VH-VL binders against Endoplasmic reticulum disulfide reductase DNAJC10 (DNAJC10). Designs and how they scored, part 2

Target 1, 103 residues: Endoplasmic reticulum disulfide reductase DNAJC10 (DNAJC10), of Homo sapiens (Human) (q8ixb1r130to232)
Amino acid sequence: EIITLERREFDAAVNSGELWFVNFYSPGCSHCHDLAPTWRDFAKEVDGLLRIGAVNCGDDRMLCRMKGVNSYPSLFIFRSGMAPVKYHGDRSKESLVSFAMQH
Below, E stands for the ipSAE of ESMFold2; O stands for the ipSAE of OpenDDE; V2 stands for 0.75 times the mean of E and O plus 0.25 times the DockQ between their complexes.

## First folded at step 2 (VH-VL)

Design c3 (framework fv_canakinumab; at its last look DockQ between E and O 0.04; V2 from the best seeds 0.00; counts 0 for: pae E 13.8 > 2, placed apart)
Fold by ESMFold2-Fast, scan of step 2:
Structure c3 (fold): chain C 103 residues (1-103), chain A 122 residues (1-122), chain B 107 residues (1-107)
Amino acid sequence: as target 1 above (103 residues)
Amino acid sequence: QVQLVESGGGVVQPGRSLRLSCAASGFTFSSYGMNWVRQAPGKGLEWVAIIWYDGSNKYYADSVKGRFTISRDNSKNTLYLQMNGLRAEDTAVYYCAREGDYYDSSGYFDYWGQGTLVTVSS
Amino acid sequence: EIVLTQSPDFQSVTPKEKVTITCRASQSIGSSLHWYQQKPDQSPKLLIKYASQSFSGVPSRFSGSGSGTDFTLTINSLEAEDAAAYYCHQSSSLPYTFGPGTKVDIK
């Protein structure tokens, strides 16, 4: 239940009032490819608790640049009325769950 | 051990060009975004340019846009800054800086080189 | 571009006293603020990343806090080796920008 966010859907989604954890990735990025199985498992574990999004920065470089994304993957929490929070912990499912639940 | 070593600084006249190099060792260079940051004598830090880990994207401070070009050679573990149309106000120590951690190479500069002095003077 | 302002410009502090340095952003930057220490004739060193997270090897007397537009770096008990310039840096959007710096001197 990972939701792919395009330019026109992005602002509506993160301003919906729901908590979003978004993965900004790029095609051909080996770290992004390595993260994918863990991200999928993380999304399953937190299903119904928060929204999990993904942005393909190869499709929309401008969106990613505007959000301050200059490396891949970049993981951010978004919530309406709150400043975006960047995740920079390890790529384990346990760490991702812990970080998400703090917000 | 992570090491960044800048070279190529010197004294040049206004309008001339200079190319700086930053030799990286002790880590997988191709996995990290790289930045150039400068500091004029007795002044604070000023961000100059960024290049993504694979060279696919670059961005520059307005003060150097159109004159400076950032590039990298991942096969040689080397970062470059080509400086054209040099002005007196470009006089500074130039640092190369690694961006982030292997798993999160974004935003913060976790290791810096020793710097190389560029003096633009007539 | 996002402008960062630091206060104070300079402060002279007795050893073991608490030092507080403030960084203010012209617009909200979330937690994308980082702190660096630069001693005379040396390169800057990362102290705190993402507002509050200590970099490896940094003494526990250094701490950071804040979010949005207001950020603070605290040295809870100043040591002689802490005499240096301190800079904040935002990575919320390009171009990246630094604050003008705060010089901390002892005595």
Scores: ipSAE 0.007, ipTM 0.592, lowest interface PAE 11.8, mean pLDDT 84
Fold by OpenDDE, look of step 18:
Structure c3 (fold): chain C 103 residues (1-103), chain A 122 residues (1-122), chain B 107 residues (1-107)
Amino acid sequence: as target 1 above (103 residues)
Amino acid sequence: QVQLVESGGGVVQPGRSLRLSCAASGFTFSSYGMNWVRQAPGKGLEWVAIIWYDGSNKYYADSVKGRFTISRDNSKNTLYLQMNGLRAEDTAVYYCAREGDYYDSSGYFDYWGQGTLVTVSS
Amino acid sequence: EIVLTQSPDFQSVTPKEKVTITCRASQSIGSSLHWYQQKPDQSPKLLIKYASQSFSGVPSRFSGSGSGTDFTLTINSLEAEDAAAYYCHQSSSLPYTFGPGTKVDIK
């Protein structure tokens, strides 16, 4: 499932020891809407393998700013004790799965 | 106007420690991430470390992990770099650099200090 | 880490000529590529952010282009004051990395 993360719980979540793949999106972002179905399908496919998150930058602009989000959507891998990794690949389910499984 | 002024550089023997400072002015220091970038004599630029606006996150280049510590005092508008276990290869001009725009936190460095020279030599 | 390479290493150019510097990333970095100018005995200065956005105060003769892995910095008409080293920098992921730099001299 996709977990909506808010600012006050974000750090605790991504530092929980689990691998997180987080989608930073904006409600007014067309490309975000395009990605949404793919992200849902992706989340279902990798369910139990890693944690899938989503951050509404419209609601939490500051959080997105703090995390260095400067475009939408922005996809990042988070793991405790490691620097976050931004995803720049194709926004297809297959590519997302491949990327996630490499981490 | 944005100003960054590094200090604390000098000549030090290997294994010794040195603490660099970067005094910031002309902007809301506490709202920006800050970086250290170094440049060995006649060489290119090397990113050293970054610290979030509130100090909540810190990251380092592998070459300095475990030896260097980046920190900041927002009440003093000052960025620090504690360098322990200095090596000859740490010899460089050390620059402090501001991380992007206030509203668009980004990884580009829009303002740099003049740099402070650190020479590690026996 | 993401490795950046630049070409050429050195370029000697006559004033008013066009200068092209390329930067290549070992993997796709989208548009998270920035360019800096460093004149002798000076600190680096930001020229271009995110591949193609000129920083404030930068002369219009400087421009950037590219995405993914290949990027280009162009000086449309070189001025004598443009003699400097130019570095690309990626902020796609940590650790941040720079290209090795390109030195531009004036003939």
Scores: ipSAE 0.011, ipTM 0.678, lowest interface PAE 9.4, mean pLDDT 91
Fold by ESMFold2, look of step 18:
Structure c3 (fold): chain C 103 residues (1-103), chain A 122 residues (1-122), chain B 107 residues (1-107)
Amino acid sequence: as target 1 above (103 residues)
Amino acid sequence: QVQLVESGGGVVQPGRSLRLSCAASGFTFSSYGMNWVRQAPGKGLEWVAIIWYDGSNKYYADSVKGRFTISRDNSKNTLYLQMNGLRAEDTAVYYCAREGDYYDSSGYFDYWGQGTLVTVSS
Amino acid sequence: EIVLTQSPDFQSVTPKEKVTITCRASQSIGSSLHWYQQKPDQSPKLLIKYASQSFSGVPSRFSGSGSGTDFTLTINSLEAEDAAAYYCHQSSSLPYTFGPGTKVDIK
């Protein structure tokens, strides 16, 4: 399940003690469109292993700017008490799974 | 250019079945959740059903639950609505509508088809 | 199920005047409220998403506001082409629901 995270809920969710992998996207972004099928397939494969989130930066550009998102899509792992880790790999499901398992 | 075209409407007797189709083009169909919305003549809009981008989840309005089945064939870019046990109150124009975001259940409907009329008449 | 109500049911308005349409939800829906315009014999068109975000190509005279249970669609300086039915729609919970609509005519 992919959980859409809104401004008020974001910090509570990513600091809940659960591991989160979050997709920061913009609805008008073609690269975000290209990622979407892979992200959904990835979310199904790792369901129950970590929490999968999404932030619509078209709805709340300020939240995304405050979190250091400067391009779309931006993919981050969050865990309570640790610095977020940005994903820099290609957009294949296999690379996403490998990165998630590393953390 | 995003296009949605419904078909399969017509006049049928109560208790019969129809299958509606919605042909999609101009976007990656398999990335979007899809909905059916209907409008009885002279009346307001009524949400009917949603199906997630990959067909994994389906939800229905109570008024059609158990009688209607939403489905999709992503290889053919087509959304379907199987309508069984049709009743007079199902008479409406049926629209297919796309979720406005790449993810399932984005919430708003950014593109709508032109609709297909279903008339259930004894 | 979340029930939406709209007010007024109908209004006839002089061109260039302000139109205000309200939508109320039976429980809080945050900002998950969207507005559609439907002109005679046409399919609905999205105007406003998430209470206040204007959709692409929508004239600036259309605006939305509100959160929680009370929402407003405003047409500032009505044009003849704005004669239509207007519907609110909530996406906070399934089943999705629509308001009953508000018909706006030109005097």
Scores: ipSAE 0.005, ipTM 0.588, lowest interface PAE 13.8, mean pLDDT 85
ESMFold2 (binder alone), look of step 18: mean pLDDT 94; pTM 0.957

Design c4 (framework fv_canakinumab; at its last look DockQ between E and O 0.12; V2 from the best seeds 0.00; counts 0 for: pae E 11.0 > 2, placed apart)
Fold by ESMFold2, look of step 18:
Structure c4 (fold): chain C 103 residues (1-103), chain A 120 residues (1-120), chain B 107 residues (1-107)
Amino acid sequence: as target 1 above (103 residues)
Amino acid sequence: QVQLVESGGGVVQPGRSLRLSCAASGFTFSSYGMNWVRQAPGKGLEWVAIIWYDGSNKYYADSVKGRFTISRDNSKNTLYLQMNGLRAEDTAVYYCARDYGDYEGWFDPWGQGTLVTVSS
Amino acid sequence: EIVLTQSPDFQSVTPKEKVTITCRASQSIGSSLHWYQQKPDQSPKLLIKYASQSFSGVPSRFSGSGSGTDFTLTINSLEAEDAAAYYCHQSSSLPYTFGPGTKVDIK
């Protein structure tokens, strides 16, 4: 499932000790709309293997800015105690799964 | 018209407390983060604190951490700065400034400022 | 903490001449650098956001450039009303910081 991470729970979630893959998006961004169905399919495929999150930067731009997000969508892996890792691959489900399994 | 109006400044003795208020009007206050910025007489600008749109997160400059508390009441469109343990170095004009609700991180508008003087 | 420096500290400039103010960050801040003008006894006013984006109502003689660590504010043809202090401000990471300011007056 895709967990919407709001300002108050973001740090606790990504520091929980579980692996998180987070989609930082803006509601008005066409590239973000293009990603949405693929992100959903990806989340179903990896359910139980890692945690899948989303942050609505239109609702909370300060959270996104504070996390260094400068463009939308931005896809990051979070691990407790490690620097976030940005995903730079194509946005196919297969590539997302491959990247997630690497981490 | 969008505006911010600070109040609560004055002259206080070292070690005392003071509470500043910033009244917002002309925009949806609860959609924006808010900042306090201060300027000592004849000096440059120093960022003091930020609070998120819903009050959930607060961050402070090291020079005031543990002594100052930023807060907001969205039902009253008001931002606050509680200043405890005031020192001479806290003497400054204090501005409130709106941080925007989209992804830009810049300040507009600024209030007109309220002067805090810490002296014996 | 990201330290911003500005150069020069002060300059006195003949009207209609070009003013150049630089801001340098101690580490990369991308384009998260903003410029403010402060006239005597007034609050700061936003001029340029995100390094190069002119804010609403700002005269076209003001422009900004740069990214990473080196940023420039330019006043192409100085007007008398431009005598003020100018501050850069980074919003890339907390704590937010300002440059020490550049005072510009009319020669």
Scores: ipSAE 0.007, ipTM 0.597, lowest interface PAE 11.0, mean pLDDT 86
Fold by OpenDDE, look of step 18:
Structure c4 (fold): chain C 103 residues (1-103), chain A 120 residues (1-120), chain B 107 residues (1-107)
Amino acid sequence: as target 1 above (103 residues)
Amino acid sequence: QVQLVESGGGVVQPGRSLRLSCAASGFTFSSYGMNWVRQAPGKGLEWVAIIWYDGSNKYYADSVKGRFTISRDNSKNTLYLQMNGLRAEDTAVYYCARDYGDYEGWFDPWGQGTLVTVSS
Amino acid sequence: EIVLTQSPDFQSVTPKEKVTITCRASQSIGSSLHWYQQKPDQSPKLLIKYASQSFSGVPSRFSGSGSGTDFTLTINSLEAEDAAAYYCHQSSSLPYTFGPGTKVDIK
């Protein structure tokens, strides 16, 4: 399931020890709209394997800025004690799953 | 004009500490992430560390983790690099570089660098 | 980490000739690849940002191309002042990494 993360809970979540794959999006972003159904399907497929998050940068601009998000959508892997890894691959479910499973 | 000026370099023995400073001017320092990049004599560039504009995030190269600390004082427009447990392989010119861009940024400008020599 | 490689490591070129430098990433970095020029005893200077965007003040003879894993810096009609080391840099993921550099000399 996709967990909406807000600023107050973001750091605690991604530093919880679990692997997080987070989608930083904006409601007015067409590419974000395109990705949304894929992200949902992806989240279902990897359910229980890692945590799937989403950050609405329209509602939480400061959080996105702090995390260095300057374009949408931005997809990052987070793991406690490690630097975030940005995803630059194809925005297909298969590619997302492959990337997630490598981490 | 946008300018970065490093200082604090010198000759130091292994195991000792050194603190580098980078004085920024000509831009809103507090709006930009900042990086340290080093270059061993006759070698290539190696990213060392980055600090977010507000200091909220810091990341380091594995080669310096646990030994170096990046910090900043936005009220002084100054970036710092505290280097502890210095090793011979830390010998390099250390550059500070502004992190800029609409995406994950490029580095511009760069300071002129300050030489750190670690030698017994 | 993302490893960058460059080719060639060294090139001696006659003025007015075309220079091509390649940079390859160990994994896809999209367009988050930048090129820097470093002349002897100077600090690096940005040439190209995001693979193909020329930085302000950079001569038109410099251009960049590529995406994903393969990138190219091209110098059309090399000038004597272009003798320098050239580095690619990825900002796609932390830790940030640089290519090993390519040294260009003038014959």
Scores: ipSAE 0.005, ipTM 0.670, lowest interface PAE 10.0, mean pLDDT 92
Fold by ESMFold2-Fast, scan of step 2:
Structure c4 (fold): chain C 103 residues (1-103), chain A 120 residues (1-120), chain B 107 residues (1-107)
Amino acid sequence: as target 1 above (103 residues)
Amino acid sequence: QVQLVESGGGVVQPGRSLRLSCAASGFTFSSYGMNWVRQAPGKGLEWVAIIWYDGSNKYYADSVKGRFTISRDNSKNTLYLQMNGLRAEDTAVYYCARDYGDYEGWFDPWGQGTLVTVSS
Amino acid sequence: EIVLTQSPDFQSVTPKEKVTITCRASQSIGSSLHWYQQKPDQSPKLLIKYASQSFSGVPSRFSGSGSGTDFTLTINSLEAEDAAAYYCHQSSSLPYTFGPGTKVDIK
């Protein structure tokens, strides 16, 4: 399940103690549209193992800027007590799964 | 009313420097990236430089890299372009433009432009 | 750097005729292409953003289409006030680039 996170939901999620993998995207971004099918398949494959979130930077650009999002899509792992970890791999499902399982 | 107003253009000799300003009003200036775009007389549009909303990142066209510096003062709602080592080929109308799409977007609004003429 | 090319470079069109302007990118840019209109002695004005989305206040006779490398701007029925230069612009990657422009005059 992919959960859309607005600011308060995002704050609650990253402080929940659960592991979250979050996609920061913009509706006008072509690379975000290119990623979307793979991201949905990835979310289905890891369902129940970690939480998958999405932040629409077109709705809350300040949230995205505060998190250091300087391009779309930007993919980050969040967990309370950890520094956020940015994903720098390719956008294949295999690479996303491998990265997520490293926690 | 969202508006950008350029100033600082004029006639300068080759090798000299000039600083352009762009005053913003009617929107939260500190929330948007800003661009400079130029147009030589009778020619098309040429992108010059971008600066991020907080001034933390800048990028330049190869034609001006090392000679021009983009900067901003968010407390004054003003964008700047410092132009050093001016050449005849820098003669153009210079426009400032707001990057609406958070560094990956369209330009709106545009200023009226300010003419820079580099002649000997 | 992504290079944009436009065709035609110039066209003189009879009033009420359909105008088609093409923009081609040297590599895929998805939908990150925008169209601007510039009238003599005026600043450019945004017409279409993200290939096909009309900007507010733009007349319905203007439309955009395309994705990847091939994009089109269409003026369905040319009016006198549409005599202008038209530019495509890509925002997919830095440096941003513009096409060379297409000048449309009315005959």
Scores: ipSAE 0.007, ipTM 0.593, lowest interface PAE 10.9, mean pLDDT 85
ESMFold2 (binder alone), look of step 18: mean pLDDT 93; pTM 0.954

Design c5 (framework fv_canakinumab; at its last look DockQ between E and O 0.06; V2 from the best seeds 0.00; counts 0 for: pae E 11.5 > 2, placed apart)
Fold by OpenDDE, look of step 18:
Order: C-alpha cells, then sequence, then structure tokens
Structure c5 (fold): chain C 103 residues (1-103), chain A 122 residues (1-122), chain B 107 residues (1-107)
C-alpha cells in the first residue's frame, strides 16, 4: 500500500522503473492531516497500478530539501529517467487518481 | 484481540510524581502511534500526549508540557507516562489509546484501555 | 487550538427515535473529525472516523456526516443500549481536542 520512504532508499525506489506518486509531509502540518485519509483511500484504489510513497520531512528534512519540497504537503510523480512532476490539482481522491492515470 | 491495560494510578500529594504504564497485546505494538487521554471526574475527554510508533516524535498538551513525559518500550509492548509536579487539576482517569499504524496521522483512536485513576489531593 | 462545540448538551430520547448530535469546529478541519461513545463506567469506543467512515463492528444505525466546520452524528433508531455520552474529536492539528460531549439518555 503506502510505502514510507527514507533517505537511504528513496533514490533506489523512484529509479526502480516503476511509477511513484509520493506525498511529502511534515508532522504538525494541518493540511497534511487533512490529506491523510484521502491519500490512504487513493493508495488503496490504485494498488497494483503504481507505487504510492510517503516521506516524513520531519525525519528527513534534507531529503525533502534536496527534492525541492518547500511546502507541505507536496505531491510528486517520479519515473526513472524523467524529471519529477509536482501535482497542483485538487486534493480529492478522484483528482489524484486522474492525475496518476495520465502519467 | 487488541488489549490495552493501564496501571500505576493512585492517590498522591501535589508536587509528587507518578509513572503510568500501558501494557499492549494482540497487535504489533511497534507499528502504532500511541496516545494518552485523560478524563477528570464527571468531565469530558482531554488529549494529553502522543508518541510515534518508533518513539521518534512526541507531542504534549500545553497543560502538561514540561511536567509529563511520554515514552515507550517496544521490546516490552509497553507505553509509559511519567508525571512530575502533579497538580490537583491532573486528577483524572488516564487512558492509553492506540493511534494509526506507521504514521502520525493517528487522528482517531480505535482501541482504548480501561483507564487508571490518578488522584492528586493534599 | 481548535475548539470543538457540541449540541445539544443533553438529550432524553424514546427508543426507536432518531438522534442527531452536532459538532462544530472553530476553524476548518476538513474531514479530520471522529466520534466516540462512552457508556457509564466504561472507556470510550470509536464509532465514526474521518467524519463519515463507520468503525468495524459499529451498528449500522450510527452514521456520520459533514466537512469543514460542521459535523453530525446520527443514530437512526435509538436502542436502549445507546444511552451514553458522545464526543467529537479533531486530529487536524495539534493539540488534538475533543468536544465537550453530548449525553443521551433513554426515556
Amino acid sequence: as target 1 above (103 residues)
Amino acid sequence: QVQLVESGGGVVQPGRSLRLSCAASGFTFSSYGMNWVRQAPGKGLEWVAIIWYDGSNKYYADSVKGRFTISRDNSKNTLYLQMNGLRAEDTAVYYCARGSEYDFWSGYYDYWGQGTLVTVSS
Amino acid sequence: EIVLTQSPDFQSVTPKEKVTITCRASQSIGSSLHWYQQKPDQSPKLLIKYASQSFSGVPSRFSGSGSGTDFTLTINSLEAEDAAAYYCHQSSSLPYTFGPGTKVDIK
């Protein structure tokens, strides 16, 4: 389902050849809390279609900075050999699914 | 089946310390965030503290900051609450409550212990 | 902090009647609102998570709705065993807070 990615395994994961949709969040982030249940439901719905990840920027602040995360939550699509794509759409399950399926 | 059993409550004088324990069973303790929630006699519920599944993060209510310390021993499946500088207003039944798995989004508490009563009185 | 209020404080209801409890947040909390039931001399039990998701084992007569700042817990047909206090709870931001509770009594 949702894979918690740490600094040491992040690059290997997103460059594995699979499509990744990753949620970068921070503890205490109210908007992150709001997104959490939606992200879980989204992950369940697209299970097996792509990889869903989560990064705790409180634990891996440097990782988040390196990946260009400057606000929370930040949602990015990762695919091997391609530049990450940031999601700017509505934070609804339907919109997330639509975005994921077009990539 | 999931079980949470609090212990360590009792009657203490103001300024004294007390340590509560919560023994967990029936689930992978180390995978869940844990909370303490208290309830003064005849009153409502008050969140006290939360600790991450691996103990990496802790947060407290302002009413207990600097006095209470939440901790856990995952090898013993036990949650703790060290209460120092106890006040009369700390009198309450203290519940341990299980949060979400592997994240701090433990917004809801799906399982609660039976609670242990702490009475602070001179 | 986010303050939660509940209405009403108390209800005395005849069995089989519909019960409605409201919870209001001082600011928007999305769907991060949960409901608990607490019977006398018992620990709280989770009823509804994230505004509208019923917890496993909870009777179908319990349901939740709402988003943002206004939420509702509904007991479609009150049973005698439903006499209890009901609390809403937000997990949108720290510190986590509870509503003051609503006591439901049976006539």
Scores: ipSAE 0.006, ipTM 0.685, lowest interface PAE 10.2, mean pLDDT 91
Fold by ESMFold2, look of step 18:
Structure c5 (fold): chain C 103 residues (1-103), chain A 122 residues (1-122), chain B 107 residues (1-107)
Amino acid sequence: as target 1 above (103 residues)
Amino acid sequence: QVQLVESGGGVVQPGRSLRLSCAASGFTFSSYGMNWVRQAPGKGLEWVAIIWYDGSNKYYADSVKGRFTISRDNSKNTLYLQMNGLRAEDTAVYYCARGSEYDFWSGYYDYWGQGTLVTVSS
Amino acid sequence: EIVLTQSPDFQSVTPKEKVTITCRASQSIGSSLHWYQQKPDQSPKLLIKYASQSFSGVPSRFSGSGSGTDFTLTINSLEAEDAAAYYCHQSSSLPYTFGPGTKVDIK
């Protein structure tokens, strides 16, 4: 399941000790709309293995600003106590799964 | 030479107000989240409040929520704590502590001031 | 709210001996646990960040370990100047919390 993360919950979730893969998006962004179905399919495939999150930067611009997100979509892996790892690959489900399994 | 200097402590009656200041120098103040932490006499440390580097968000311990307000003036390199409705249990040394640099995961407090004593007594 | 507990409350230790302080979290905090030293009449000083990473200038006799809920601060060979209170601190979730402290004294 894709868990919508709001500012009040974000730090607690990503510091929980679980592995998170988070999609920072904007509702006005065409590339974000293009990614959405792939992100949903990816979340179903890795359900139970990895926590999948989404942040609506249109609703919570402060969270995205504070996390240094300046372009959309931005995809990051979070693990407690480690620097976030930005995903730079193509936005296919197969590449997302491959990246998640490496981490 | 990072320096944090608290001021504004003193003796006040219950129900009154006090405003603490923390003057910062030796670093880019506007890049750091800032915290207030207090220590009652003979007791341990208690986190009180955090404010994000740009002042955009604030969080409080339940014990002070609704009574205390954290704020900052980045143009003056100063952190503030407005304390209203003071109670005897607020008696403590209050420290300002430098929190997260604008890196995602820096949540430890690397520099602390010397503290300022607030005594609430009737 | 994440509750941190520390053991023991107090230790009196012979110089050059090993000191072990434990901190337990009421839920997993990953490695978002930090250790501070507070000497008498001084403000706290950061010793260990993120469970095991020594802060700049901290003597090598101080080390930290653990993850999840169980964490340990170790002083491998106690020096006289190490007499202090030691606090663990979690930054995993708001509200941030401290352990109640462990006082270390020299025999």
Scores: ipSAE 0.007, ipTM 0.600, lowest interface PAE 11.5, mean pLDDT 85
Fold by ESMFold2-Fast, scan of step 2:
Structure c5 (fold): chain C 103 residues (1-103), chain A 122 residues (1-122), chain B 107 residues (1-107)
Amino acid sequence: as target 1 above (103 residues)
Amino acid sequence: QVQLVESGGGVVQPGRSLRLSCAASGFTFSSYGMNWVRQAPGKGLEWVAIIWYDGSNKYYADSVKGRFTISRDNSKNTLYLQMNGLRAEDTAVYYCARGSEYDFWSGYYDYWGQGTLVTVSS
Amino acid sequence: EIVLTQSPDFQSVTPKEKVTITCRASQSIGSSLHWYQQKPDQSPKLLIKYASQSFSGVPSRFSGSGSGTDFTLTINSLEAEDAAAYYCHQSSSLPYTFGPGTKVDIK
């Protein structure tokens, strides 16, 4: 399941002790729309292994700015006690799974 | 070895301008967000400004917004702070600080320069 | 802006004693709280990042804990070299802010 995170819930979620992989997106972004099917398939593949989140930067521009997001989509891994790790690989499901499993 | 070396501080009169530089070495400068943090004599730390790794995004403390400009030159491994309209309350040691490569907005500062003193006085 | 409050402002401690410094945020900041040490006439140095993660090379006597609004920095057995000011810093929301500092002196 892909969980939509708003600012008020974001800090609690990523500091819950669970591993989170979060997609920061904008609803007007063509690349975000291109990624959406793969992200959905990725979320299904890793169901039960980690938490998958999504942040709508059109709804919360400040949260996205604070996290260094000025281009969409931007993908990050979060875990309590760890600096956020930005994903710089390609947008294939295989690359996303490999990256997630390394954390 | 990671090094950050500030320069450009000095004594200036109110209303004048000063440009601070921070020379970086020992790491891939273009991969890190950078910050300026200041400390007035005998006082605590105050965050001033942040710039992304590529220079595309910036944010400022309200006390300096509109007067200070943060910039960088990745080809020279150098961070800058252009300070205009200087006021007595800007008197402080100015530190450049390296942010996290995993968070473009530089969450924590793992290395700091030695600082450069700016004194705004008549 | 998020305001950070530190307690105590100052403490004088005998060597080998345990030191506890607290930092409170005016609103929840998750684990986006970092601790720095500053000795007289020196630059600040990172001790703990993201509430509890030790920075490389920091002595094991330093530890951090907490989440949300309440955070603690602990020095399990104070050494003479630990006489310094200690600052908390939040990176949850811009503008970023520091606590006012806690000064630790040796008796």
Scores: ipSAE 0.006, ipTM 0.588, lowest interface PAE 12.5, mean pLDDT 84
ESMFold2 (binder alone), look of step 18: mean pLDDT 93; pTM 0.952

